# VHH binders against Probable flap endonuclease 1 homolog: the designs that were tried, part 1

No score or structure here was measured in a lab: all are predicted.

Target 1, 350 residues: Probable flap endonuclease 1 homolog, of Danio rerio (Zebrafish) (Brachydanio rerio) (b0uxl7)
Amino acid sequence: MGITKLAHLIHFDAPASMRSKEIGDYSGKIIALDTSIVVNQFRSALPGHLKLSPLAGLFYRTLAFLEHDIKPVFVLDGKPPHQKRAVLEKRAQSTGWSSSQSPNTGSAFNQECLRLLHLMGVPCIKAPGEAEALCAHLAKIGTVNAVASEDMDTLAFGGTVLLRQLNAKRDSEITEYSLPKLLEALQLKYEEFVDLCILLGCDYCDKIGGLGPSRALKLIKEHHTIEGVMEHVNRKTHPIPLNWQYKDARKLFFETPKIDDPVLAWSEPDEEGLVQFLCKEKPLKEERVRGRMKKFREMLLKRRKQREVNMQMGQTRQSRLEDFFPATRKRRAESAAVKESSGRKQFKIK
Unless a header shows other numbers, all headers, positions and changes below count from the first letter of the chain; Kabat numbers aren't used for antibody chains.
F, E and O are the ipSAE of ESMFold2-Fast, ESMFold2 and OpenDDE, as the mean of both directions, binder to target and target to binder. V2 is 0.75 times the mean of E and O plus 0.25 times the DockQ between their complexes.
[cut] stands for letters that were removed.
The coordinates of atoms that the task and the answers printed are left out; those that the model quotes come from them. Centres of patches stay.

## First folded at step 1 (VHH)

Design a1 (framework vhh_gocatamig_d2)
Fold by ESMFold2-Fast, scan of step 1:
Structure a1 (fold): chain B 350 residues (1-350), chain A 120 residues (1-120)
Amino acid sequence: as target 1 above (350 residues)
Amino acid sequence: EVQLVESGGGLVQPGGSLTLSCAASGFTFSSYALAWYRQAPGKKRELVAGITSGGSTVYMDSVKGRFTISRDNAKNSVYLQMNSLRAEDTAVYYCARDYSWGSDYEFDYWGQGTLVTVSS
């Protein structure tokens, strides 16, 4: 679901916090991904499928990330908070709509995703609660460099870097959001930003009636907390919800996920295991899986050859002597002086 | 699962020779570069020798002319022939498959190591 109009507010009030990026900018980076982002993209794009296309999509997307030198960490949703379900049910009742659509595909399909990612040699973690909260936590403590998600909730949970539109296509433009730059641009503390997100509208509680994003931002900047805002808003034009659970929502955003520190390791994909799972147990064509794996291996060999070249260059360099002998560092300074004496000029740009 | 198993380490006198062997399984051996690293107590692990899938080799300066790395793709094995051994060659020797997932960091598959002691 996500925080309403937050992307719009950022675009209007804090555009300096967002940048356009390319997939190549994330070479060498560890990125946490909510598996539902990948799975739901394929499920919503391909109606009436056997559920094979989401698994196939996850397979192809994972290989594409690895080929771009990205180390993905997949995160599966655990138990959603009670507050989220209660709010969604209340919204469905007030609009007359039935809550027939579930965001989670079910435990059986989550087990299939776990098995696939294990065979891919990529870490997959089951969150104790929402995947976004765990992804944000991993970025906050530096375990990952960024979070890939379509939901702005990552920022409210304190995720330091959010990537949107990360779909592993070479020409795809990725939007990167920086929480530190966002807080600086808005002139807010993180705690004030969380209260702003609650006022904008989240999945965990109601919001103050009739309060738009610009007004919500102004009130938080002036009064700092929801408690402060409530003392200064006209309750007849902006009614406060009865028994408003904003404190519970605030707690959810600040809560540290209850999980042991993950051991992140990437291993070689098990091609025979993948063929057994995707082609023998599922109706994916073996030639497609093996052809894609061949392309993947060729990209890895190219990268390995480049690393071997780097290793050879390291062996021929004299820089290691400088680490062991201060005299070799003095020789470099003397060589620089000799070069200056030879009449070589450096261009200086102010 | 990728496995690298070293053997051939032992005690040898200065000027002696040893051959280290590394048996590999769980991957397409012929497609990968393999390397020998060593680590002496209290020191960082250092690259001793490397061999590419095509057979090209690289050596650290202090072992050039004394050590030879080779591979046998039919046996999924890589070898380090060590001649004219010196006390300074005393270390635990590790077989490694250098595997990079990124430019800023790498995931190395390592064996358990084999101890080489050069002492009179």
Scores: ipSAE 0.000, ipTM 0.108, lowest interface PAE 19.5, mean pLDDT 76

Design a10 (framework vhh_5c3l_4)
Fold by ESMFold2-Fast, scan of step 1:
Structure a10 (fold): chain B 350 residues (1-350), chain A 120 residues (1-120)
Amino acid sequence: as target 1 above (350 residues)
Amino acid sequence: QVQLQESGGGLVQPGGSLRLSCAASGFTFSSYYMSWVRQAPGKGLEVVSDISWSGGSTTYADSVKGRFTISRDNAKNTLYLQMNSLKPEDTAVYYCATDSSYEFGDYDYRGPGTQVTVSS
């Protein structure tokens, strides 16, 4: 997670914003996923000599989501902002660490992911900047129902629903975070929450030294903005960075990703295309791919028979749009409530 | 419901042999990759061996290559691990496991385990 101690703060100061969920709770839902969640999980596999490539992991994880009737939308990272690079360089000088390079995390790997997901019949979008910012935006405007990420920054970018530990395992508990419930529990406006996240520590600028999460929350609740907080801290015990770029960080969290509205469509995976890519061009065993596809087709046939039964009973949703619009209406209503609260405290002539 | 039940563990002297079995039920056994995974006290999980759904492909951890043989009987829904030339380092609880997603280190289903102890 990019924002320091945010999960800790939520656990202690806003536990009502968290819910334990099961994968079955997301049947029929559209979920935006940062591809790095899958890639990093397969790079950090349990001890043993057996390992899956990140592409193989993405293939198997995607099939598992589809088997649970989840409609995944994958988002690839673009270029990181200059602010993030400056912070990382400063940290590297302090610790003597230098940024590692990996050819598989660049443009070539993104093209491989894009090709794989196209063959899987699932949408994949390349973000202009960080994937989590675009994922959060898609949730904020109601294009997706939730964002799956291990990065808490999703909430700071305004992502309305964040899912952690969504790994399609049967014996896995998913933690769902609700931004509206979080803001309510903390008694903060979204703008105040963004400033709190900057004070806690983010990847885009320095933070006030020695300021812990409890104190940061109290100061934001009392003074509302970083500007207000700076007037009320002891600068000897909590030093303020020289030429502090918190305004640039704030702008990044509020900035709307520059992208056209995505066309989201799901189709059946192309088994022969997948075998060509994964088994003939890559070192995945054909028996493994075909065996997994056979299992997937059996699950699809089972679900199609259940849909036919449900349609006869009059309890089946007719289209993907019908599933989407209820979630969109709910999010707009929650956003309107937040804006009304903000409007009452802001000067606005009618 | 998916169930996996291991058997065949026990106490054996160094250099001895054991044959583990895993009875599978509640799923289409012949459509799943199967694995043997072990855990020594106070240590993490180690993947010992896996076998493809047809039995046509197998892999082994370097620590057990040449000593252990994985096999399956799809007609009987049973997975086997033949363990030869056992060493004290092989002492662990052995689990039969399957991954519904075919992901190593990501095991959706596993049994309660069977204890293997190698000592004199």
Scores: ipSAE 0.000, ipTM 0.280, lowest interface PAE 12.0, mean pLDDT 78

Design a11 (framework vhh_7xy4_2)
Fold by ESMFold2-Fast, scan of step 1:
Structure a11 (fold): chain B 350 residues (1-350), chain A 122 residues (1-122)
Amino acid sequence: as target 1 above (350 residues)
Amino acid sequence: QLQLVESGGGLVQPGGSLRLSCAASGFTFSDYYMAWVRQPHGKGLEYIATISGSGDSTYYSDSVKGRFTISRDNAKNTLYLQMNSLKPEDTAMYYCAKESLWGYDTGEFDYKGQGTQVTVSS
């Protein structure tokens, strides 16, 4: 589940880095999401006819974001690092949970997500590696305002703002984490924080046995690096893993995803295309999809009218338009597509 | 402020009837699916019934089909559950729930009230 006990550590040692938020606080904001957050959202408390496919979940959550004036950017996982697969395999052998790690999401599902999100009119990017690493990178360079994830890994990858519980159980509030405030509260440099995360436990290597979060924090504050910590820990009570791959894990957290600045554009959903895909090819009820789209159109119209009222009250329409649709990035993409006529994909039929 | 206030629970004999009410405020009631869910003491949450915003579509769990009827009065912002032929296994805290911002098909209901206790016992 990512970095072990990090949320616990933040709660007790850096509560000032956390804020309780409502979805309305993110109006006008661009938020990056790992598409996989919807994969394991099967509701046992509901009857079968309300039990979701991952595509249905993605459809409804995307509309909900757009209704709240949030601009989502979805990110698909690329190739997972070999370090993660090695650690998960070792854990599966010790716990016997290898069957729960069977791939439920493959390239076929990723292609379906791409098609759905294209029909929804929202951007979807394929990461070269971990989706979380790309989401964190987009926040670092200011392409997005925040990352929505249930994993604390966003902070370890240097993501400046993490939102949790955006897709959690229905009664949960949104918790916002600030990396700059976290580093300030802990009195750590980012490099020291990454080593702390490795000591707490991550998906890319083993950890020193028996170190709790408070002791790990104390040791990093005193000795600054894992190398320093190893010189000052009792190896009998806190054994150091053999051939410990902490340097490779550290490198993964510091690595910049190999991708150019993405071109982001949001357009209105294609209702007829969505009905064809979700209701004719997939088993979603047409009445539910159309009813949800009707609600979406009504909310969008209400928001447009409110913006017009706010304009008359002295608000700037140009500022809002640029924040909603980044024209410079869209125009650059259109110009590039025109210049590279043989490279253009014809999948965008509106 | 979004509020859901349940009422109408109580002690009833097996085979008896109760009508639960839920008074809703703080949102446009007719725009949202509404549900009744229940939780027996020491057990998990169980879905009972769901009704569309217009009231035109209703859905029931197999355990209550034919015995319970969900309805709504959009003019009064009130949700109802008519419970007939009550059984001891219907004993639970009953909660009114509103469709989440993610939509009814996500299986998420945004909020539940404090609940109303139903006890079926002789």
Scores: ipSAE 0.000, ipTM 0.180, lowest interface PAE 13.5, mean pLDDT 77

Design a12 (framework vhh_8emy_2)
Fold by ESMFold2-Fast, scan of step 1:
Structure a12 (fold): chain B 350 residues (1-350), chain A 123 residues (1-123)
Amino acid sequence: as target 1 above (350 residues)
Amino acid sequence: QVQLQESGGGLVQPGSSLRLSCAASGFTFSSYAMHWVRQAPGKGPEWVSSISYSGGSTNYATSVKGRFSISRDNPSKTLYLQMNSLRPEDSAVYYCARDEYWGSGSYDAFDYRGQGTQVTVSS
């Protein structure tokens, strides 16, 4: 999936937008993840190779993130746009073999993921449409620090920071992409970059035939829009799709997801609830689940002891205090009533 | 179902003492660092004090250091703030706040607070 050869284009035309990172660089960071990234990892297996179930994989992966002091926010796919379904059907017809599954919020597996993550004490948000679009939006408005995905579409949706190969392994190489640095290096406006992505190939419409990344970039730099490109391309060598729906694709990349303000809170995992779900209702061995939870508690205690030492030395941060208690004057009586009943305010993340 | 409920505020004269309490429910109290935060009329919120999950470490804002003492009773799930030598400048609504799960004294990682208790020091 994703935008065709965008990673290749970035490597050659905008390498300054990329950085090599390690998992420790994300300590204390809030990272949005599409749950399908975990699902796809554990569903793909060759005959004779045994892998953890996707649900078990999500459990272990989530604990590993928390042990590295990463605050994950999981996002579930909602209803895919009709444009994506049409493109996927066309691709399926051209190849006789493709794993086709529509992850929607009503699926049994998505409900199991919600339940698991709730028991883990980790926030999980249902996207109104594409999970990737919501992840990008959360990064764009500063609710999360980055999006973890193998899909380059995060950048096309306006996600400011994309992390690839974030798999919670200690020695894994992580590649971080910065959208602002990418736009600067390419000398493109975000709107021009979206049109470039459509020309490279996306999941929401066809593309002009025969355009490689170098030529697509050149044409967007010279003509700024797909409309401009169409006036200057040789239609014999680069045929224009019939009834080309690039305007609908463009709209999807620019559209703000329709969602209520997310409530992000990380709480202690419910070990007994996890044992009930994973070991009594599912066939995970209780000793493995409890052993992993014990390891998690030991790592957490080590971190708490270190921060206790830091507190004794006066090493504290108060940067988000104002965001936790924003000063407002309008609707004071209603605000006071809400504060009294809920006991919590939403954080404003930059 | 996480709830924090403050009590013990009131009207006192300068030089007096007050003890604030915060009753916690709906979570494993002993796993979280806790904080006291105050907000005076027309001013932004001010962090007052923090205590680690075990009670082994405490910290205080410079404005209250030496006058206020934070403590906790994990068995009863209660947080306390002992306020001595109160000044007119201490007049504010005092909020009990829970640190985020990984925190053990991070002041910018609050995820819950109570409704507050009013402290007025009249002079």
Scores: ipSAE 0.046, ipTM 0.519, lowest interface PAE 6.3, mean pLDDT 80

Design a13 (framework vhh_gocatamig_d2)
Fold by ESMFold2-Fast, scan of step 1:
Structure a13 (fold): chain B 350 residues (1-350), chain A 121 residues (1-121)
Amino acid sequence: as target 1 above (350 residues)
Amino acid sequence: EVQLVESGGGLVQPGGSLTLSCAASGSIFSIYALAWYRQAPGKKRELVAGITSGGSTVYMDSVKGRFTISRDNAKNSVYLQMNSLRAEDTAVYYCAAVPFRYWSTGEYDYWGQGTLVTVSS
């Protein structure tokens, strides 16, 4: 979930920041994924013969990403901030729900995810805090090309590219969000956008009562900060929370994760290790794992042979062209392309 | 849990070679990602080379083509072969380990004692 109505606001007020994409558009790309989003799709299902365990689901999903030439980086949640736990406790009290919200007690399952992904040859990083904050940071510094998440919080944490509905299926429609285009379309600075997200509603503090997305956006454009907004709202119709912790929430969105220079590497999956873990220690059928790995290897071999063919074709075409007219037709074609685009759509650095 | 013991450091002339070794004891070695870090006096600790349990390697740009990291799971050891050594390679070299994944310099679970490499004439 994440920030209330942000997807709706972007759809209506900043549609130019969104693009429809296909999974093939991400071939060769490094994508950070919050592991919890993948596994939660399976944890909410009742156990049954046709249901995949979260580990089996993660195994199959990761193979599908690799088959599409996507380089996934999985990120596990660390300790959630106390502000999030406090807000969830207050919301539980106001709705009459008595259960407390404690730090993640699924550390054993996180350890199993780490082992699985390591056996698959895929990097998995444990965040010091929120996984989405680390995913956003990795995109912001260029370590990854995009973040795959269903949570809009990635944009509030400064993640430059967000992908929604990335399910590793060929025909799936993916929605890509660009933070720079979003800020441009809304005519906001990043700091103003963070305050807008707090006004819309986040997991780290309360919000001003009764403010809808259009009103919140208008107020931020006019007054620039939450402090400015508070001076100009009618407090009878839009009550301000007592001892409102918006400054702590703002700090969480701006704070960089305490992780430096992560090293990322992808290697071939360890089939024997996967069989030991998933089939001997867990009740997944060995025939299913080995059969799926065989298909995966066949696909990789086909892709490798296609690259070899492409290399041979490239060399043959270069030799043929250079034997007769070295670069003359290529220079003319490039000049025509430059002239065609020079007056329109051409990006100039200086 | 794993313990790391480093060896192979010493004084070498510019252009020379050294092999650093790191022996691990404890839990199953094969599940660990291993790395070599270095720290020169007054400088921040930096990643030199890393190797995953599957054998995939990474190197810092200034050592590519000169240094080679390798592992031997039968001997529970990781090695750093250093060729064409330069004065700028002078540092204390540390072996580091983390189960199941790569980590930043501040997040490796286990560290060796360090071994000094001095490149001087």
Scores: ipSAE 0.000, ipTM 0.212, lowest interface PAE 15.4, mean pLDDT 77

Design a14 (framework vhh_4orz_3)
Fold by ESMFold2-Fast, scan of step 1:
Formats: sequence, C-alpha cells, structure tokens
Structure a14 (fold): chain B 350 residues (1-350), chain A 122 residues (1-122)
Amino acid sequence: as target 1 above (350 residues)
Amino acid sequence: EVQLVESGGGLVQAGGSLRLFCAASGFTFSSYWMAWLRQAPGKRREWVALIYSGGSTDYADSVKDRFTISRDNAKNTVSLQMNSLKPEDTAIYFCAAESYFGDLTPSEYDYWGQGTQVTVSS
C-alpha cells in the first residue's frame, strides 16, 4: 500500500535526502507514530488470538522508546476519507466482492490501546481522518520532531521528517528522510511533489496506466502539473483513467487536519494499573510485567548514577562549562512543549 | 525560586526511629522524582532512597527494609521514615529532586536542600 515505488525513486534520484541514523540520535526528541503501524507489527492471523500479542508488543515497544529518552506521541485513525473507501471498493471488485472484509474490531481494540498508553503515561491523539495525515501535520508545524512510519505517505502529506525502521530493540539502521532536502534534490516544489506522488500511485485515486517512476519524475519536472503531463503522454501506451479523481486526491494531501491544539504530557508509567490491565484482565504473566518495569526503572536509575558520577568528576576538576557540555542534554528550542507559568504539571504546544 | 527544606533530624539511640521531611517549592513537585542522599563524616555522599513520580520506590541495600520513602503531592512534601537506626546511619541527610526522564542538567538533579543532621548513639 501507500505511494507506489516512492522509496525506490528517492533512493535512486534523491539519495541526499536520506541519512542513516541510530536510535540514540533521537534522545530528547518527540516522535509521532501511527498506532496501527506499530500494532500491526505484532499482529497474529491465527484464530483464538487474544489481541494480547499486539497489546504486549505496544507495552514493550513503548518502554524501549522511553528508555532511549524518546518521547512518543501515538495517533489513532479516525474516519477514512470517502476517496480511500471508493478506491478500496474498486480494488475489491476487481479481485472479487467476497475478498473485501471489514473486521469491525478497531473501536474496541483502539480503546484497549488508548487505555494502555494512558497507563504508560504517553499521549495518544485521535485523528479526525487519516492518522498519517495528522502525524505529518504535527511534524510540519513543529509539534513533533519527526514521524515514525513505514509508509512514504508522510512526505506526500508534507511531513518534514520521516523515520523508517525505527525499532528500539534492533541494531538495524534507522533511515531518516528530510522533505526539504528531498524537494531540493528533485528540484521540485511541494505542489509538484504531490502531483508526482499521485502519478506514482496512491490510495485516493487511480493512476495513469503504465507510467513508471522515472518517466513520471521527468514529466513532472518538465511540465509541473498532472494537467501538463496529460498533454504530453501517449494515451495509447499510457491510458488516462475515465473520470480520474486526481483533483480530489490532491486536495486530500493539501488539506489541514481539523483538530484542536493537543496538550502533550508524559508521566511515569502506572505499574499497578498496568498489572491490573495486562495481568488480571488479560493473561500476561505478572512476573514478566513487573520484571520489565524493574528493568525500566533500573535503566533510569543508571542514568541518575551516571549524572552523579559526571557531576562529581566536574566538581573535582574545578567545574567548567566545557566539562559539562558533552554530558548535558541539549536544550531543544525546537521542542513543541512549553512550561506553564503557574508551575502546574502541564505542557502546552506552541 | 526552587527550594528544598529538610527537617526532622536529631539525636536518637540505636534501634530508635526518626522521620525526615522535605518541603519543596518553586517547581511542579508531582512531576519530579524525589531522592534522599546522606553524607557521613569523612565519607562520600551516598544515595539512600528514591521515589518516582508515580510512587514506586527504590532503596540502597544498606537501608532496605529499615527505611521507607513516601510523598504527598498535595502538600509538596517527601518524607523518609527511618526505623531500626544504627550508628552507621549517622550522617547529614539531603533531599534532592529531578524531573522525570531528566538527564545531566544542572537545573534538575542539582536541586538540593541544605541537609539535616541525624546522629545515632550506641
């Protein structure tokens, strides 16, 4: 799913927009995640699955992010746009109506995820529409530093920083994509890039038949718009869809999500609440949950002991700013969270 | 203005009990981890107990099962109940605060009180 071959195009035509990163590079950063993408990585297709694996996976993954000093913000899908439903229905018709299925389990499971994340002390926001569109918007306005997703759609929605392969348990490289560097490398305006994405293939409308990524890029660079491209393609080899809804798809990518400014706050996980939820109501072993929470607290305590050691070393050397700078976390002016004047435990998004 | 003010120290016989208090002001207390550390004459400062913002606790092995740390977020106080005191517990006891997920910043973990003397006679 997502935008067809966009990752391939970026790798080949705009490699300067990509950087290899490590999990530690995101210490102190606020990262938006589509909850469904994280949960799907732990999903079981077997009958009798108690939804425990995805819920347990979300618990362990969230702790791992917090241990790396990452501040995650989870985003739940709202109502999908009519255009996406229409495209999915059309695809279902081409493969057979019986292959089109709606489990109708998202609401109940979303409530379980929301409860878990609340007990973890991590913010969770419900998008008015696509979660990916809201994640991209939050990055675009600076509420979050980056979006973690496997979908390239974040870039089409105007998300300024996309992280792929963000997995706190793996030593594998994280790939960071920069939208400004991507547009610069491709020599495209954002509006031209959106039209390119539509030509490559998206979830909101059909595409021109037989048009490959390299040809699509060349045509957009030369003619700037889908309208311009349509005047310069051979319609026998590259047929244009009848009643093509590319203008509606374009509108969806440009649309600003309608949402009130979220209040983002992180607090310590509620261990007793987590035990009640995961071990008393769900069949997860209490020893495993408490053991993992103990490891989490030990990691935080280890950071405290390192601070104590580093401060003592600085003091014995006749403290200098240079002695503390390498060990002191960078104060991030780009942070979307602001301390309230009243001294209450609240943060407001700028 | 951040302030941490300790109280409750004094002289006590071995086997006795004392309760220390720390009154906090100038920051959002409920968001902070609170710790007790101590420094005995001629020794290095050592950590004694920690209470996380959510109420979970950790203790140094030397005081485990004898000391209990607790907090009252409505009153912005943290306390240390010290039971079965030993002469080795004689020290100046300090209250310290740090923000949740805080790292090395002078304005967070370096929030210290002035200390309160605890003397345990044999």
Scores: ipSAE 0.000, ipTM 0.328, lowest interface PAE 11.8, mean pLDDT 77

Design a2 (framework vhh_4orz_3)
Fold by ESMFold2-Fast, scan of step 1:
Structure a2 (fold): chain B 350 residues (1-350), chain A 120 residues (1-120)
Amino acid sequence: as target 1 above (350 residues)
Amino acid sequence: EVQLVESGGGLVQAGGSLRLFCAASGRTFSSYAMAWLRQAPGKRREWVALITSGGDTDYADSVKDRFTISRDNAKNTVSLQMNSLKPEDTAIYFCAADLYGWSEDDYDYWGQGTQVTVSS
């Protein structure tokens, strides 16, 4: 879950940190995504309604990003911190939530995502801990331009740019959040902002009872730290949790993920490998996969032709085919002649 | 940012034909997958036909070989040619647009629907 009420606080107290964007604004940009966020979107089907499988959804979503000249980097969750597991179990018990709706099948599903993204020619990184912490780190060090997530936690982990509603079902509008502008608007240091997030409610520890967002912000501005805030609350009306683990939560937000610098490279998708995986091993219709790949190739050709036209008109900031496909491979005429399309019964493929 | 308006619905006898039209406004029409869905009285909405931005088509088994979906990017329109109509085809028909075309029941933009009634 995310930091409680943070989106509301930002909207009310720091609207200058938010901007409305279109998908086209991210042409040429590298964006880190938590794979679970994409997967969760495709597993949230209402009872009695049909939805595509998470793998199919990841396939289509990835092609859509590439068609918009976006370079996605997918990040898989590693082991959740002990603090998060303990808090989430406690919350589940308190709210009476009776079923686990986790979209992953553990390591097996992560391996399927890795295989799919490898066949797509898109980088996929396993986080040592939470994917969002690694995504935030990659943005902070400039490896990626932004993080796409529905959780505000990215900002608490120090992610400099957060995109919400990327591929939203409403007017294709994306909300971009800037951490530097947020800190400036709130007049907080990053360390103060982390303590504010803990006071608002996070997944790693309890919070002070009865303390709302407006009061939490005021107290952090006046007293700077959770320790200072605790000296200035009435403990009868705002009880302090017993053995409160806010220091461990603080450490988690400041902790740099222990991972080697990733090497990011994008290559052309392997259509035959994708058909083997998604259509022969999984129950996705070959006609849909091949039709979608045809659309993808047509969009790349259209983009290439538009770049040639724009080059003659003197326009700048055009994506290059080399940005996605540094070494374009072509089948030899001989091997291409031997191969024939399989599984597409209603359409003739050339 | 796509607005969709359906037309062409009406009353038709079993075995007859109707052609539905969907007019779309917006600069990015050619980038969208377009679909037709229908909802019969007291029934759940069901997907009928899809055409991708690249022109590939797909159909529900109940309408396969009877219905044909097509698009005209120059006119920003999608049409559904319905032949050999049956009473069970009676429904409100909705035009829908999706940027990605990966869902059979979840679309970014929807028209208001047009009524098709097939008498026996």
Scores: ipSAE 0.000, ipTM 0.115, lowest interface PAE 21.9, mean pLDDT 78

Design a3 (framework vhh_8pnl_2)
Fold by ESMFold2-Fast, scan of step 1:
Structure a3 (fold): chain B 350 residues (1-350), chain A 119 residues (1-119)
Amino acid sequence: as target 1 above (350 residues)
Amino acid sequence: QGQLVESGGGLVQPGGSLRLSCADAGSIFSINAMAWYRQAPGKERELVARITSGGSTNYADFVKGRFTISRDNAKSTLYLQMNSLKPEDTAMYYCTADVFYGESWYDYWGQGTRVTVSA
């Protein structure tokens, strides 16, 4: 679910908070990901006989991030807050129990994801509650540079940078959202923005009936708080829910997750452990896993070599500036062949 | 945006000193007061020291004369200077800010910083 129509509101009322980006723009960046978002993408991708398993999808996607010099931090959902369960239960009753969730992944699948990511040398953290709340917190305190999610909830939890459509189709653009620019464009303080999100519709309580995004934004700008809005709406046309739990929802968005500082380290993937897990215990072909790992190592070597060349070029430019020496452009074909280099290479990613 | 980040914890010998810092990195709206709490394993959180926006301070009896709370409003930073540390001071130390918004009080809490006093 998430915050109803928030993406639409941002697109029309705060487009300056959005930027189009490419995966290469995130080289060297630490990005927090809700594991369920990545997993759910692979569960819905292809017909059954061509369908990549969620674990296999997570394996390939993680390698792709590492190949682009992205340092991913995966976050697993803990227990959802009781407010979210209460809202879902009420909605299920209202729809005659016809609204169904995707089958639960369970604790067993979360343990499989944790094991996979450990074997890949990538940090994986279990949130005490919502993964989105922890991802947002990590961005707020600077532990990560951005949060990758399809849900706008990251912004309501105070996440400073949200990336949408990371790992969308191959040539798709990534949309980056900036919370500080969003608040500036809307002329709202963070607390006012949270109240706006509650009025738009969230997973933690009901909403005032009949308020669209334009009207909700106008009311928050004029009256600042939900309490102020309630004094100025026509309760016949915009009914206020009985025993409305907006204060509990507000508290959830404001609350910092109770978690110890995570130890973040990235290390070389354990290829033999991955083969044991994915190919001996799970039905992935060993040839595919080993072939992908070989490609991964080759891409890391090319990236490292290019980085070394770029660093040397940077040093040459600085020396030239210090020399204050004018030079004419030299135009000659590079005739020096790159020496062929072949052999096994194993090195630490971080 | 409502975030507090503590730092300055560590391992220190009895009689030593530590200075804890708490930064409001998210620019919390309308902070009324800030405080340091601590929690030892298996115990509930207890108040160590509190400071209001006007600079009024309050200390738990077990830290009076040893700890000093201070606030730099220009830097949005809270400090706790801890002197003459004892093994009994070993705990996770938490920064909190209380805020009145709408018609309710809200507490923002940091993640905590660990203080260990041991020979």
Scores: ipSAE 0.012, ipTM 0.540, lowest interface PAE 8.2, mean pLDDT 80

